# Designs tried in a protein design chat: VH-VL binders against Rho GTPase-activating protein gacHH (gacHH). Part 8

Target 1, 179 residues: Rho GTPase-activating protein gacHH (gacHH), of Dictyostelium discoideum (Social amoeba) (q86l99r1233to1411)
Amino acid sequence: SNKESLPFRRDVIEKVINHLRENSLDTEGIFRLSGNMESVRGIVKSFAHGEPNLSFEVHNISNALKHYLRSLDPPLIPYEFFLMLLDARKNEDAETIRNIFWKIPSDNRVVLTLLVDLMVKISENSNVNKMNSKNLSIVFGPTILKPRTPTLDRMALMTETQLQCGIIQTFIEDFHYIF

## First folded at step 22 (VH-VL)

Design t04 (from s01 with heavy chain D66G)
Fold by ESMFold2, look of step 24:
Structure t04 (fold): chain C 179 residues (1-179), chain A 117 residues (1-117), chain B 107 residues (1-107)
Amino acid sequence: as target 1 above (179 residues)
Amino acid sequence: EVQLVESGGDLVQPGGSLRLSCAASGFTFSTYWMHWVRQAPGKGLEWVSFISDDSSVIYYADSVKGRFTISRDNAKKSLYLQMTSLRAEDTAVYYCARDKWDAFDIWGQGTLVTVSS
Amino acid sequence: EIVMTQSPATLSVSPGERATLSCRASQSVKSDLHWYQQKPGQAPRRLIYDASTRATGIPARFSGSGSGTEFTLTISSLQSEDFAIYYCQQWYDWPPTFGGGTKVEIK
């Protein structure tokens, strides 16, 4: 299968997030419901080439962003921050999570701030869109926070996944403190 | 018609293994988050396990961690629960359930697992 | 984990009368609270989701109310088919949890 990683393009991601902020807050199941697979693949390719095509139904755009972020190598949160964030979450140490966030390279921090702010806005309207912080953490945890080398140990993988989701949930719920 | 049908429940000895299946029809299975929920005879409902639509997020109840493995095959529209190191306390009717906005809107009929010597 | 406590454990009600079932969460679940009906030998059936929204095909005599930690299921005029066990459930946070159930039986 085609497992080619995609380059990080801050300008593309910013345009897509701004579009979603204007068009998705009332959309039921945003980031969770599927789009048209052919459209999504085409939109992801437009992101990778630096020319995002946003003339599509909103679920196609949100799915394309999700898939693009999943395909980044290195991921949006660079690999070197993975274990320290998981450890800080395991210890329930929001201050350390904040300190680690501010060590992330500035382009990645700007994008992450915009992305988490979008998630905060979506979660505040969850009575309409059905996407609370827990639901969004399931979507984005493994999407933007990944280990360099996946573990072969099933118990370790489960623990890592729980912590990945927990970090995103913390970002959303403690946005004003961390960001 | 939206439907979930469990199968694979059986009588097994303690320490044994069993694989449950759940066949989905009437909806786009690959886009839904799925759960297993169980009910011991004469008792209430107990959540067992969760799997996201693409299998990227998986959770287990503490009572089954390390012994049960949830999986799905979206091409076959099927959900699975591989159970190992079975105990008498695992005796229950096992339901597969479709997640709809944090509630379980569709349930199968259940399949009975009995763990007894 | 969030503990869901249902009361009473058993509610004896005459047909045609009102039944009121209580569900309390150990911490706020906002409106992420759902109600199910279960008869012997059957799978649970979703009645109410998001605290107060009736599921498709559920009769208007079923209503839900509450938010935060205190929730109520009301059956305004009990019919013969309504004698069953009722469960509340949350998944505001991990793990999803159920209450212990309230059995509604004929007085």
Scores: ipSAE 0.765, ipTM 0.893, lowest interface PAE 1.1, mean pLDDT 92
Fold by ESMFold2, fold request of step 25:
Formats: C-alpha cells, structure tokens, sequence
Structure t04 (fold): chain C 179 residues (1-179), chain A 117 residues (1-117), chain B 107 residues (1-107)
C-alpha cells in the first residue's frame, strides 16, 4: 500500500502541467492512452526527485503525471475532505463543493486549480482530442480523491467511485463558479 | 480478427442467478473500456454496465444497479456479468461491447437470457 | 439521463433512393453521437461515430451530420443490404443511451 508513496512536490507538478498545457490540447486520447512503461517509470522517478524530465512524447508525460498523482500520500485532495465532498456531490450541491474547495490548504488548491484548468482546456477541444469532461472524470476521479481507509464493500466502493468521478466532472463543468 | 464471444445465457426462474462471460481475442483487451448492452426480444438497445480498463471505474444502469456485477480478468482477456435477483424484464439478448471514443466499435454475437417461470 | 428520440419509427424506401433518418437528444451532446445498423438476428454494427465520421469499411453512401441536439443519418443510394434497423447512441454524459430505432424497409 504505502510502499509506493511519493512526496508532494508543488513546483514539479506545476512544471508538468504547464508543459502539458502547451503540448497536449490537440493530442488524441490524452490521459487515456497508454505510454511506454519504461519511459513512464523513469519520468515518475524524476518527478519524485524534484527534477522533472519532460523530454518525452506527450503520452509518456501525461501517464507519468497520472501515476505520480496516484502515488501521493496524502493525496492532492487531503483525506479529511473526502467524505464531505462525496456528500456534497450526492446532494448535487455545487455551492457546498465550492465552499469545501476553499478550505483545502493553499498549496493543494493552487495545484488543483492548474490541473482542473488543464482539464477544462482539454475538454473544450474534445472534438480533436476525444476527451470531454466525462472521459477526464473517469481518468482522474480515483486518482485525486481517495479515502484514508478503503472499503471492501463492493456496493459502497462503486458508489464512492461514482461520486469521486462526479466531483471531478463538477470541477471541470463548473470551473469558473467553484475555482 | 478482432472478436468478442459471449456465453452463459440460459433459461432461469425469477429471483435466480446467472453469470455471463465474454471472451476477447485479436486486440489488447487490457487497454480497452468495456460495456454490456442488452436487447429485449423485439425491442431496442439498452446499455447495462461499464467497466474501465483497470476496473477502477464501474457504472450500472439504474434498472440493474445492486443486482448485477460487472468484472473483468485482463490476464484471461475476459469480461463478466454476474446477474442476481433476475426479473422477467431482464429477459434479453446480452451483448458485450468494446468502447472506442464513447461509441461501441466491436460487439459480440450476444447470448440470450430468458427469465420465466 | 439524456433521452434520444429517433424518427420516423419506420421508413419505407425504394432501392437506389435516398433515406434520411433523424435523431434528437433531450439536451446537447455536442458531437458525441453515434449510429449503428442492426440486421435481423445479428449484433449491431457501428456505422458513424462523432456525428459524421464513418467507421472503417463503411461505404461512402452512409453519411452523418448534426451537432448539439439534432442529428441525421443519410443513405444516399439505398442498397439491398441496407434494409435494417438503425440506432443512434450518445455517451456525452452518464448513462450511455440509445434511440428507439428507425426501421428502414423496402417500399
């Protein structure tokens, strides 16, 4: 579980997101298509050491960002916000989601804003890149928002995952209201 | 040749259980999102369930939520649908379908599930 | 849930003539609209994806158009193998949904 945890490096994530903003908006299947496994592993290692190596094809960079974010402990949205965000999504309450977002620590908010803004830009060009807000929510839902203690109840797990995806989709679709 | 082959359709009583299988060949199954879609005899198509390539995201139609369980085994290149608490309205041909950019580009031949006394 | 409404339910067309099938979404699906052909006793076959892009191996007589809420499938010169039921489908948002189908039959 914790054996693969990586440190949160705001400056690294910002550089990677800025790189993707300039290089990914026209890329078909960005964040969904696989990269080369050896390249992705090396790139993730460079992120973890604070010296991001971005001299790779964009699918390798996007996959590396996903894997890096998935490996953060604590996650990009800290554990204590998990249940309150899920409850707000279950009630379809974007105002409460906005209020909760602004309680998240400042460094995490900055990174999350940059990441979701990237997703907004990708989704606005989905006729070319094939990644609308729903597709991006499938990719990022379980990646950014996760419980401290995962449930083993299959029904509860599926409900939680659907709400996690729904929160990301709300972030993208209501970006200017929430952020 | 890219192919999906369903199996496991049968005649079952209301309240019964049944497990459907879908065998994939000719493509890298582990990288594709997959669906189940059904069609009642003489009726239109109805989406049933979705599973992402790594099984991290799963969705169900409201009509089957809590009764059906989708799963996959990427090593065996197989998709499954475990059905429980079956009802007469679940009678249909069940197709497995491969997702490509929100469309279903490859379909199996279907397997018939009949739920009756 | 996004409701897809197809019209007409049945379209009678002479071979060699043009068929025009309509699909309406209850809210915008942008271009996330796809068309399928299904012959009796067979699985559906994808014809058009993203409103207007023909799938590999689909003859040029099939074309799709539209965006937002209104979509059209056109068969420019109907062949004997084109008599079938046609479905539209969206997955712009959860859940994926299909239209009720348009049966194209010999006049």
Amino acid sequence: as target 1 above (179 residues)
Amino acid sequence: EVQLVESGGDLVQPGGSLRLSCAASGFTFSTYWMHWVRQAPGKGLEWVSFISDDSSVIYYADSVKGRFTISRDNAKKSLYLQMTSLRAEDTAVYYCARDKWDAFDIWGQGTLVTVSS
Amino acid sequence: EIVMTQSPATLSVSPGERATLSCRASQSVKSDLHWYQQKPGQAPRRLIYDASTRATGIPARFSGSGSGTEFTLTISSLQSEDFAIYYCQQWYDWPPTFGGGTKVEIK
Scores: ipSAE 0.705, ipTM 0.877, lowest interface PAE 1.3, mean pLDDT 92
Fold by ESMFold2, look of step 22:
Structure t04 (fold): chain C 179 residues (1-179), chain A 117 residues (1-117), chain B 107 residues (1-107)
Amino acid sequence: as target 1 above (179 residues)
Amino acid sequence: EVQLVESGGDLVQPGGSLRLSCAASGFTFSTYWMHWVRQAPGKGLEWVSFISDDSSVIYYADSVKGRFTISRDNAKKSLYLQMTSLRAEDTAVYYCARDKWDAFDIWGQGTLVTVSS
Amino acid sequence: EIVMTQSPATLSVSPGERATLSCRASQSVKSDLHWYQQKPGQAPRRLIYDASTRATGIPARFSGSGSGTEFTLTISSLQSEDFAIYYCQQWYDWPPTFGGGTKVEIK
């Protein structure tokens, strides 16, 4: 079905991030502009099978990574960390955010560190690629930080979205303190 | 060619509801982040709401939070603003605007919402 | 929230003369600052984005400068069609905010 979740494959994600570190820092709209969706779907399948095919235009690779991360269950930041991170962000408490990050399982921490480091590098070149920390947080906030059971309350959902993006923005802007 | 067209502005009483629409043409609507911006008569511009390309990120100005709902239908190339519990201070021309690199590069002509008894 | 303050509120300038419009942010927005022109009964039109980049189709007499908290829009030789209200806008951080506007009118 279209809602089938995908397995977490650390080795695949590392290869894809390394490829993007080498090929995407000067790319306008990286992670925001669309790729060819037929190509993207095929690339995501190669990730799920453990053999990433990276012989594509860079927007197809970045979109495939984004789609793959969105399809993980549990997400890259496991469900049990959702509420505590949002609460720490609400209180603007970067020290608590750092402490929570270091409680995340080791494989997830390594991947998250590589991913946020890539976002830092992209944001440092935003005069060329047009993707600052706020833009990247919009792309990645709901992708890697989400609740196991979405709230039915519309007001709470809206507030959660703002905090989700805020956490990712904090990761990027305070990278050297948190990571 | 590239165009945004708002509709649905009307005269309503305080406490009333209204749904605004914005029809997009001439560009790939589904790949753009979109905003609503309003302007009260004789006043400046006020940002109202944001929606990302896939609707996964939504934000509201504090003045409308809880009363307005932004949505989009990418298949229909349309942006919406559902307004409820309308107040006199919501009286304004409402613009839909296309985001490009944190600026608003395309604006509709606007639709007037008047809230009075 | 980042407050954008424009000055002066009204600027009276003769055709052919130079106009200089100021926009101040309450905190640094780096170069994430944009300028719009609005004529009566019309939607705003983007003039300048990223502090200094002219939008496509905008005449060279319009130029933007500044970084951080202080920005200017300069119109080097005012034409009759340039008498309008000008707004600055940031989206360096949430929420996007506009300045109060500067009306440029015939002296």
Scores: ipSAE 0.745, ipTM 0.892, lowest interface PAE 1.2, mean pLDDT 92
Fold by OpenDDE, last read:
Structure t04 (fold): chain C 179 residues (1-179), chain A 117 residues (1-117), chain B 107 residues (1-107)
Amino acid sequence: as target 1 above (179 residues)
Amino acid sequence: EVQLVESGGDLVQPGGSLRLSCAASGFTFSTYWMHWVRQAPGKGLEWVSFISDDSSVIYYADSVKGRFTISRDNAKKSLYLQMTSLRAEDTAVYYCARDKWDAFDIWGQGTLVTVSS
Amino acid sequence: EIVMTQSPATLSVSPGERATLSCRASQSVKSDLHWYQQKPGQAPRRLIYDASTRATGIPARFSGSGSGTEFTLTISSLQSEDFAIYYCQQWYDWPPTFGGGTKVEIK
């Protein structure tokens, strides 16, 4: 990938998530609709430097967070958990998903918890913001859960992506059980 | 005007292949999720496939999984459906549809695919 | 998958009369329920989205109501151009699914 890898900054992510929790729950298409790309790039840059610029419109901030998370290497959910989660999802095994989640490194787990909590809150207001659990899962599935080695098989890739999204959807819909 | 126009429908034999196209105009195609929906003659509507704005997420109905391939070219504002191993039960009018908050707010006129020996 | 069940399959109504169409979801879809109208030889057209919001250009005689698992499309006074097949649809969860449709025909 030609995408630049940015450092993982828990403190920055928490600040951004808190901001979005307070300012984005009623925003139509939050995390889905595009912002101004120039602004988004600038905001992402601020993340990398340790002080998030939150003076922008919420779509720009949410997109910045999305892009930032997407650029992480390793992903927010580390690679070693990818196949296990997919397998658990395939088997509709929420208990295993829960167990896997709690094995995730502490900083990642905390951030993931905050992020999914935000998604839960967003989804609860989906009648207004149009971002239900399914839609959020489509956005975040391939964003925070990625394989170490991409598959070249078209069918496998499709299945993989569906499972990625499914995991995120499970996180949202079974939040209180898993987290 | 916002518009979708399907093309490529034809008569094909079972086991054959066909590629459908959907040309979008009047809106920023690259920002929309898109769907294919089909309707067999005299029957109801059946969702066929989904593709996200950047093609990162794709879904198929079980009935077409492994045989159909959805794709898009955002630069050309086009949606495609490559169909292979066609069956008689694939006979239908195929619609491309724009997704707007889980509803299909824009439909093409449809293109007829007939699979017959 | 979420099964959408429409009833009745056929509804015979006289012009000027009220038509009530039902759509039931096997699971809650909250308000993620949409209605489409399809006339012979035409593509479907979105009538109602988000359970109760009329799409642009849709006459006021069309209204949608309901949430969760029970939804209703109402045509307050049926006009000649309203005789068509009506479909409900959800995409609250995968896969998107349609009801079987209700054919509104002239009595």
Scores: ipSAE 0.928, ipTM 0.956, lowest interface PAE 0.5, mean pLDDT 96

Design t04 (from s01 with heavy chain D66G)
Fold by OpenDDE, fold request of step 25:
Structure t04 (fold): chain C 179 residues (1-179), chain A 117 residues (1-117), chain B 107 residues (1-107)
Amino acid sequence: as target 1 above (179 residues)
Amino acid sequence: EVQLVESGGDLVQPGGSLRLSCAASGFTFSTYWMHWVRQAPGKGLEWVSFISDDSSVIYYADSVKGRFTISRDNAKKSLYLQMTSLRAEDTAVYYCARDKWDAFDIWGQGTLVTVSS
Amino acid sequence: EIVMTQSPATLSVSPGERATLSCRASQSVKSDLHWYQQKPGQAPRRLIYDASTRATGIPARFSGSGSGTEFTLTISSLQSEDFAIYYCQQWYDWPPTFGGGTKVEIK
């Protein structure tokens, strides 16, 4: 994606996450189903300007948050942690993943904690909203954890994306251990 | 009517290549996750590959990893499976399936791939 | 991976009788369990999704129950068109996996 980078706004993200925590846990396909693109773009713009517009339907808001996070540069999980996390996931090393998490800058770590907490709550209600940890990881894996430079090799990219998703899934499923 | 139609199945020799296609109609293809599932003659169902709506996430069964490539063209409402280095154990009817909340709610009729010397 | 085990492999039932099919998961899949019916020469058809919801057009004699690791498909009164192979499937976690199937045959 060649989208413009947006500024990281912790306060805005926290407000949006809190809103979604209160209004989206029983929403089928939350974060997965698309909203109205025009509305989504407008909401994302409001995020970038520091005043989140939360008067929209939750699919528009959740989709806006997803797109906003995707547009961050650096990503929510900074680039320097990308390879370390992938390696830890390859080795199924949850302890290392935990250690890496706690090295993430404070603002990013706080937001990541809130975001994954939301994912946990959503996944606990997956019988209703259909978004279990696996589905959430597919949505958020390549969204918040990215390499600094795109991977060009097809096979390497495939492995990379699987590991990205796997890390997010680990965050959700082992939340209390890691966070 | 919602429909998936597979094509491309054929008889090939071991080590050969084959490309399967799946044509979707009757629904917004670009918004759905898609799968390939195969069934060897007289055997059960085996998941083969997954591709997300925007192709950003792809998974393969270990049995086909490195040999098969899943892809999609949302504009053409088509799903593909490029198979290389085919083996006898790849002999199966191959189904494309639409994902709806982790269930496969729509299946094609299947296309038969036979790998034999 | 989550191993799905179906039992019995073959179930012989007389028309009009009750058929009970079991599906066990090696770990919890919550209610992310689906059932498919497959007749000879045909593609699988979704029968039950989310453990207990009948797909569109599926007769009321079919019912699904269970959660976690134990699931059951019940056909209250077997009809002639119900003789087929039934598969359970999960995608709660990677990879998607199917049970080995239960063949329901006429007794």
Scores: ipSAE 0.926, ipTM 0.955, lowest interface PAE 0.5, mean pLDDT 96
Fold by ESMFold2, last read:
Structure t04 (fold): chain C 179 residues (1-179), chain A 117 residues (1-117), chain B 107 residues (1-107)
Amino acid sequence: as target 1 above (179 residues)
Amino acid sequence: EVQLVESGGDLVQPGGSLRLSCAASGFTFSTYWMHWVRQAPGKGLEWVSFISDDSSVIYYADSVKGRFTISRDNAKKSLYLQMTSLRAEDTAVYYCARDKWDAFDIWGQGTLVTVSS
Amino acid sequence: EIVMTQSPATLSVSPGERATLSCRASQSVKSDLHWYQQKPGQAPRRLIYDASTRATGIPARFSGSGSGTEFTLTISSLQSEDFAIYYCQQWYDWPPTFGGGTKVEIK
């Protein structure tokens, strides 16, 4: 049972996102419905080794991507951008969010663009797949954006989580402006 | 049979505290997002709080924020609402509700909380 | 937050007749609009979800229509068990909100 943080592998994430773009847009509950946890764990290990195994039912692949992103350290959006993005979201300042996005390292920007584009495509078909921008923000908010030092204050943690979800929702809804 | 059963409603004085419980059965509780919804006697429905399946996302109605705490124990298939600094306007039947695609497809029977001197 | 307005507050209808209930959102909720029935002393029951889809076990006399900001629940031939309060609800965006309810009662 390996419970360690995982390294960022741009090439793996791109392959997984491209696979999901081709196979998930009509799938009910994509990223929200569970997969087989044994399969999901095996797929996550294949991502970590740079050899993504995508020969599984699509819910296992989407759950594996979610768990892989959650396990990255540093996270997909590096720690130093956390407070800046939260403050910009608190002020409902999409222009500042855009400016911050373009300061993120290039490899992370490319992956984040591909991931949010996938979320946009899913949300555009939400009548079929049941996953609108609000639903996707609940799934991905705490997954992608994390603080360097987690707060122990329960009210502060709740506020941070709401802002994290809001940032993802802004990315999806204002995709063409920000990205 | 899919069921939600609330408990813990009581008569309390203003400023008091109370913990509500909701026991789930007949479905895989750990994979569902959950809500609390309340209804004052003779009044309409008011959403109170949300918790995601893994507790990573939590939201409250403005009227209860800072006073109520939602939580869950997936091993015990249970949802909780810890209520503090109770006010007369918190008097209501409290329902736990299962989220399904932005609607509430399963409701408990409700538990009555009365806040009165 | 998105305000849901139901009309009328009370609808008096004879058994066997048609009832039409209205729900209006303060901004578009697309099709993320749901209807509930609540009988005295009972929890609400989901009738319609996604504006027009009947929940499992709901009789065909219940139908929903509309999108965007204006929605209708129709009961085509009222039965004695249909006299209740009906609520609409959205969760297109935070927070989930309910309408004030329409009480359907015997004329």
Scores: ipSAE 0.742, ipTM 0.893, lowest interface PAE 1.3, mean pLDDT 92
Fold by OpenDDE, fold request of step 25:
Structure t04 (fold): chain C 179 residues (1-179), chain A 117 residues (1-117), chain B 107 residues (1-107)
Amino acid sequence: as target 1 above (179 residues)
Amino acid sequence: EVQLVESGGDLVQPGGSLRLSCAASGFTFSTYWMHWVRQAPGKGLEWVSFISDDSSVIYYADSVKGRFTISRDNAKKSLYLQMTSLRAEDTAVYYCARDKWDAFDIWGQGTLVTVSS
Amino acid sequence: EIVMTQSPATLSVSPGERATLSCRASQSVKSDLHWYQQKPGQAPRRLIYDASTRATGIPARFSGSGSGTEFTLTISSLQSEDFAIYYCQQWYDWPPTFGGGTKVEIK
């Protein structure tokens, strides 16, 4: 993907997350269903400029946030934590995951906490919005947790992706313990 | 009409390879998560593999992990399952299924894979 | 994995009678439970999704209930075309899993 890296804007992300917390918990397929691509691109641009345009339908806003997060370099979870988290997930070690989380830079940690909190709230209403922890992890796993160098081996990539999703699922399901 | 049509089922020897295809029509294929599900003769349903809309996330059942590869071509509205190192226990009717909120709302008619010496 | 257990394995019912099928999950799946019907030589067909919602085109005599770990599919008045195998399925967590099925046969 020729997507250009956008600057990390904590203040903008927080505003968007707060908006979604208030307006998207009962939205079917939130973060999963695609919005209007032109609208989404426009919203993403607004994020980069420091003033999020929140006048759009929630699918467009959520999709914009997803795309924006995906475009970050480094990712929301910095590269140096990638392998450590994957290893911890392989060992089903929630304590290590927790310890790693608290080593993440403060701005990233705050945003990650807010984002996962939103996911928790969404998952609690999954009967309505159809986005349980598993579904959310599928959406956000590859979005916010990425390797510095892409894996070329297909099997390794598969395992890696599953672990990425697994980490996000752990964040959601063990939120009170980790965060 | 919304439909899925599987093809590629055949008789193969143990250790052989086979590629299944699933052709989708009547809906926006590129927006749906897809699954493969199989059913051995006279047995129940077994989930085989999952692929997300953009292929970014893939899962396999432990029974086929390392041997099967799921893929999709959204432009061609097609789902694929490359099977290698086939075993007798892989003998089954293979269904492609469309995911709608964790349920399989659309099924193909299935294609039979027989692994026998 | 979440193990889905269906009971009974076989249910013999006369036409016009009520049929009750059970599905149990080894852990809570909330309402992420779906039912399928399969007739001989045919692909499965979705009957009920989200524990209690009838799929499009499914007759009113089919109903689903339950949440968490205990679920029930009910056929209020069995018709000749209802003799089939019924499966429950979850994908609340990885991997998706099916019950062993209940065969509804004519008494």
Scores: ipSAE 0.927, ipTM 0.956, lowest interface PAE 0.5, mean pLDDT 96
Fold by ESMFold2, fold request of step 25:
Structure t04 (fold): chain C 179 residues (1-179), chain A 117 residues (1-117), chain B 107 residues (1-107)
Amino acid sequence: as target 1 above (179 residues)
Amino acid sequence: EVQLVESGGDLVQPGGSLRLSCAASGFTFSTYWMHWVRQAPGKGLEWVSFISDDSSVIYYADSVKGRFTISRDNAKKSLYLQMTSLRAEDTAVYYCARDKWDAFDIWGQGTLVTVSS
Amino acid sequence: EIVMTQSPATLSVSPGERATLSCRASQSVKSDLHWYQQKPGQAPRRLIYDASTRATGIPARFSGSGSGTEFTLTISSLQSEDFAIYYCQQWYDWPPTFGGGTKVEIK
């Protein structure tokens, strides 16, 4: 009933990412263009139940993954890593970002590696699909890296969001160093 | 017809406040990223602010950070710019613009903001 | 911030002749470079996106070229309606930035 909180299912996310890796690299606006919201809602429910239904047009699948990741509790990057990653990004410290990544629980780390690898492959074909690392960081920044409680301060929120997007952009651009 | 229509431009004194509106029609507003871009009289174009389709990502030019607030109401198909602590250098025509693949494919007609004593 | 530098500031060209406008980025923007036309009293209009792709409805006399840091807009045979100010713009990285503009006027 609370569509904002869903369980982490590594096997589901792996299947969805593998499907997208095979079917989305040439797709214009992948992760940015809308899907059919009724279809997306149903697909997200199938992810939450552990039996992903991938018999849909690719934009519905990519939107469903995005919504599923946004609804995870705990999130893909567990809450305790949020401030550490933001601080490392603020200090422009890619070595510390890498060290923090390797402290993330192994199941989450495997999924994050697969997800960022997909983003790297998409960005390498951005002349076709229109999604470079900056575009992908806008889509995924607040989706997979988020605080336990959002700040009430408007300026702090804007700074946090900029750092969230910057971390995702760093993951994509420095993938082989970090992952 | 796809269009954007700005309103709310006015003459204000330094330190004043003003709220700009942009009404969208002819397209699915809720799925597009949106920008504000300004142009001082006789000058070039300057990007001001960005908001993603669900408002989850917001950015400002350094020149307006802390003074301007971008927002949107997808149900009303409207984009807003709340301006405070206005300065003479904020005098410009303000355009709302639709993002398409990092370019601005649809622009409004602009609304003039004049900040003068 | 990526600085976009346009040259010349003003270009005087006779009708029917070629205009060549230059745009330089302070660092590579790959192909994330776009061109706009602005006539007096009007909003800008997108002409070219992704360095070389004409927007829908733009005449074939407009062409864009370049990648990385150096870009060119060419108008191969100027018409009376082409006398305007032209801007380049990037959003390869934050923030989006514009060049200073090139005014194309009748010689």
Scores: ipSAE 0.736, ipTM 0.887, lowest interface PAE 1.2, mean pLDDT 92

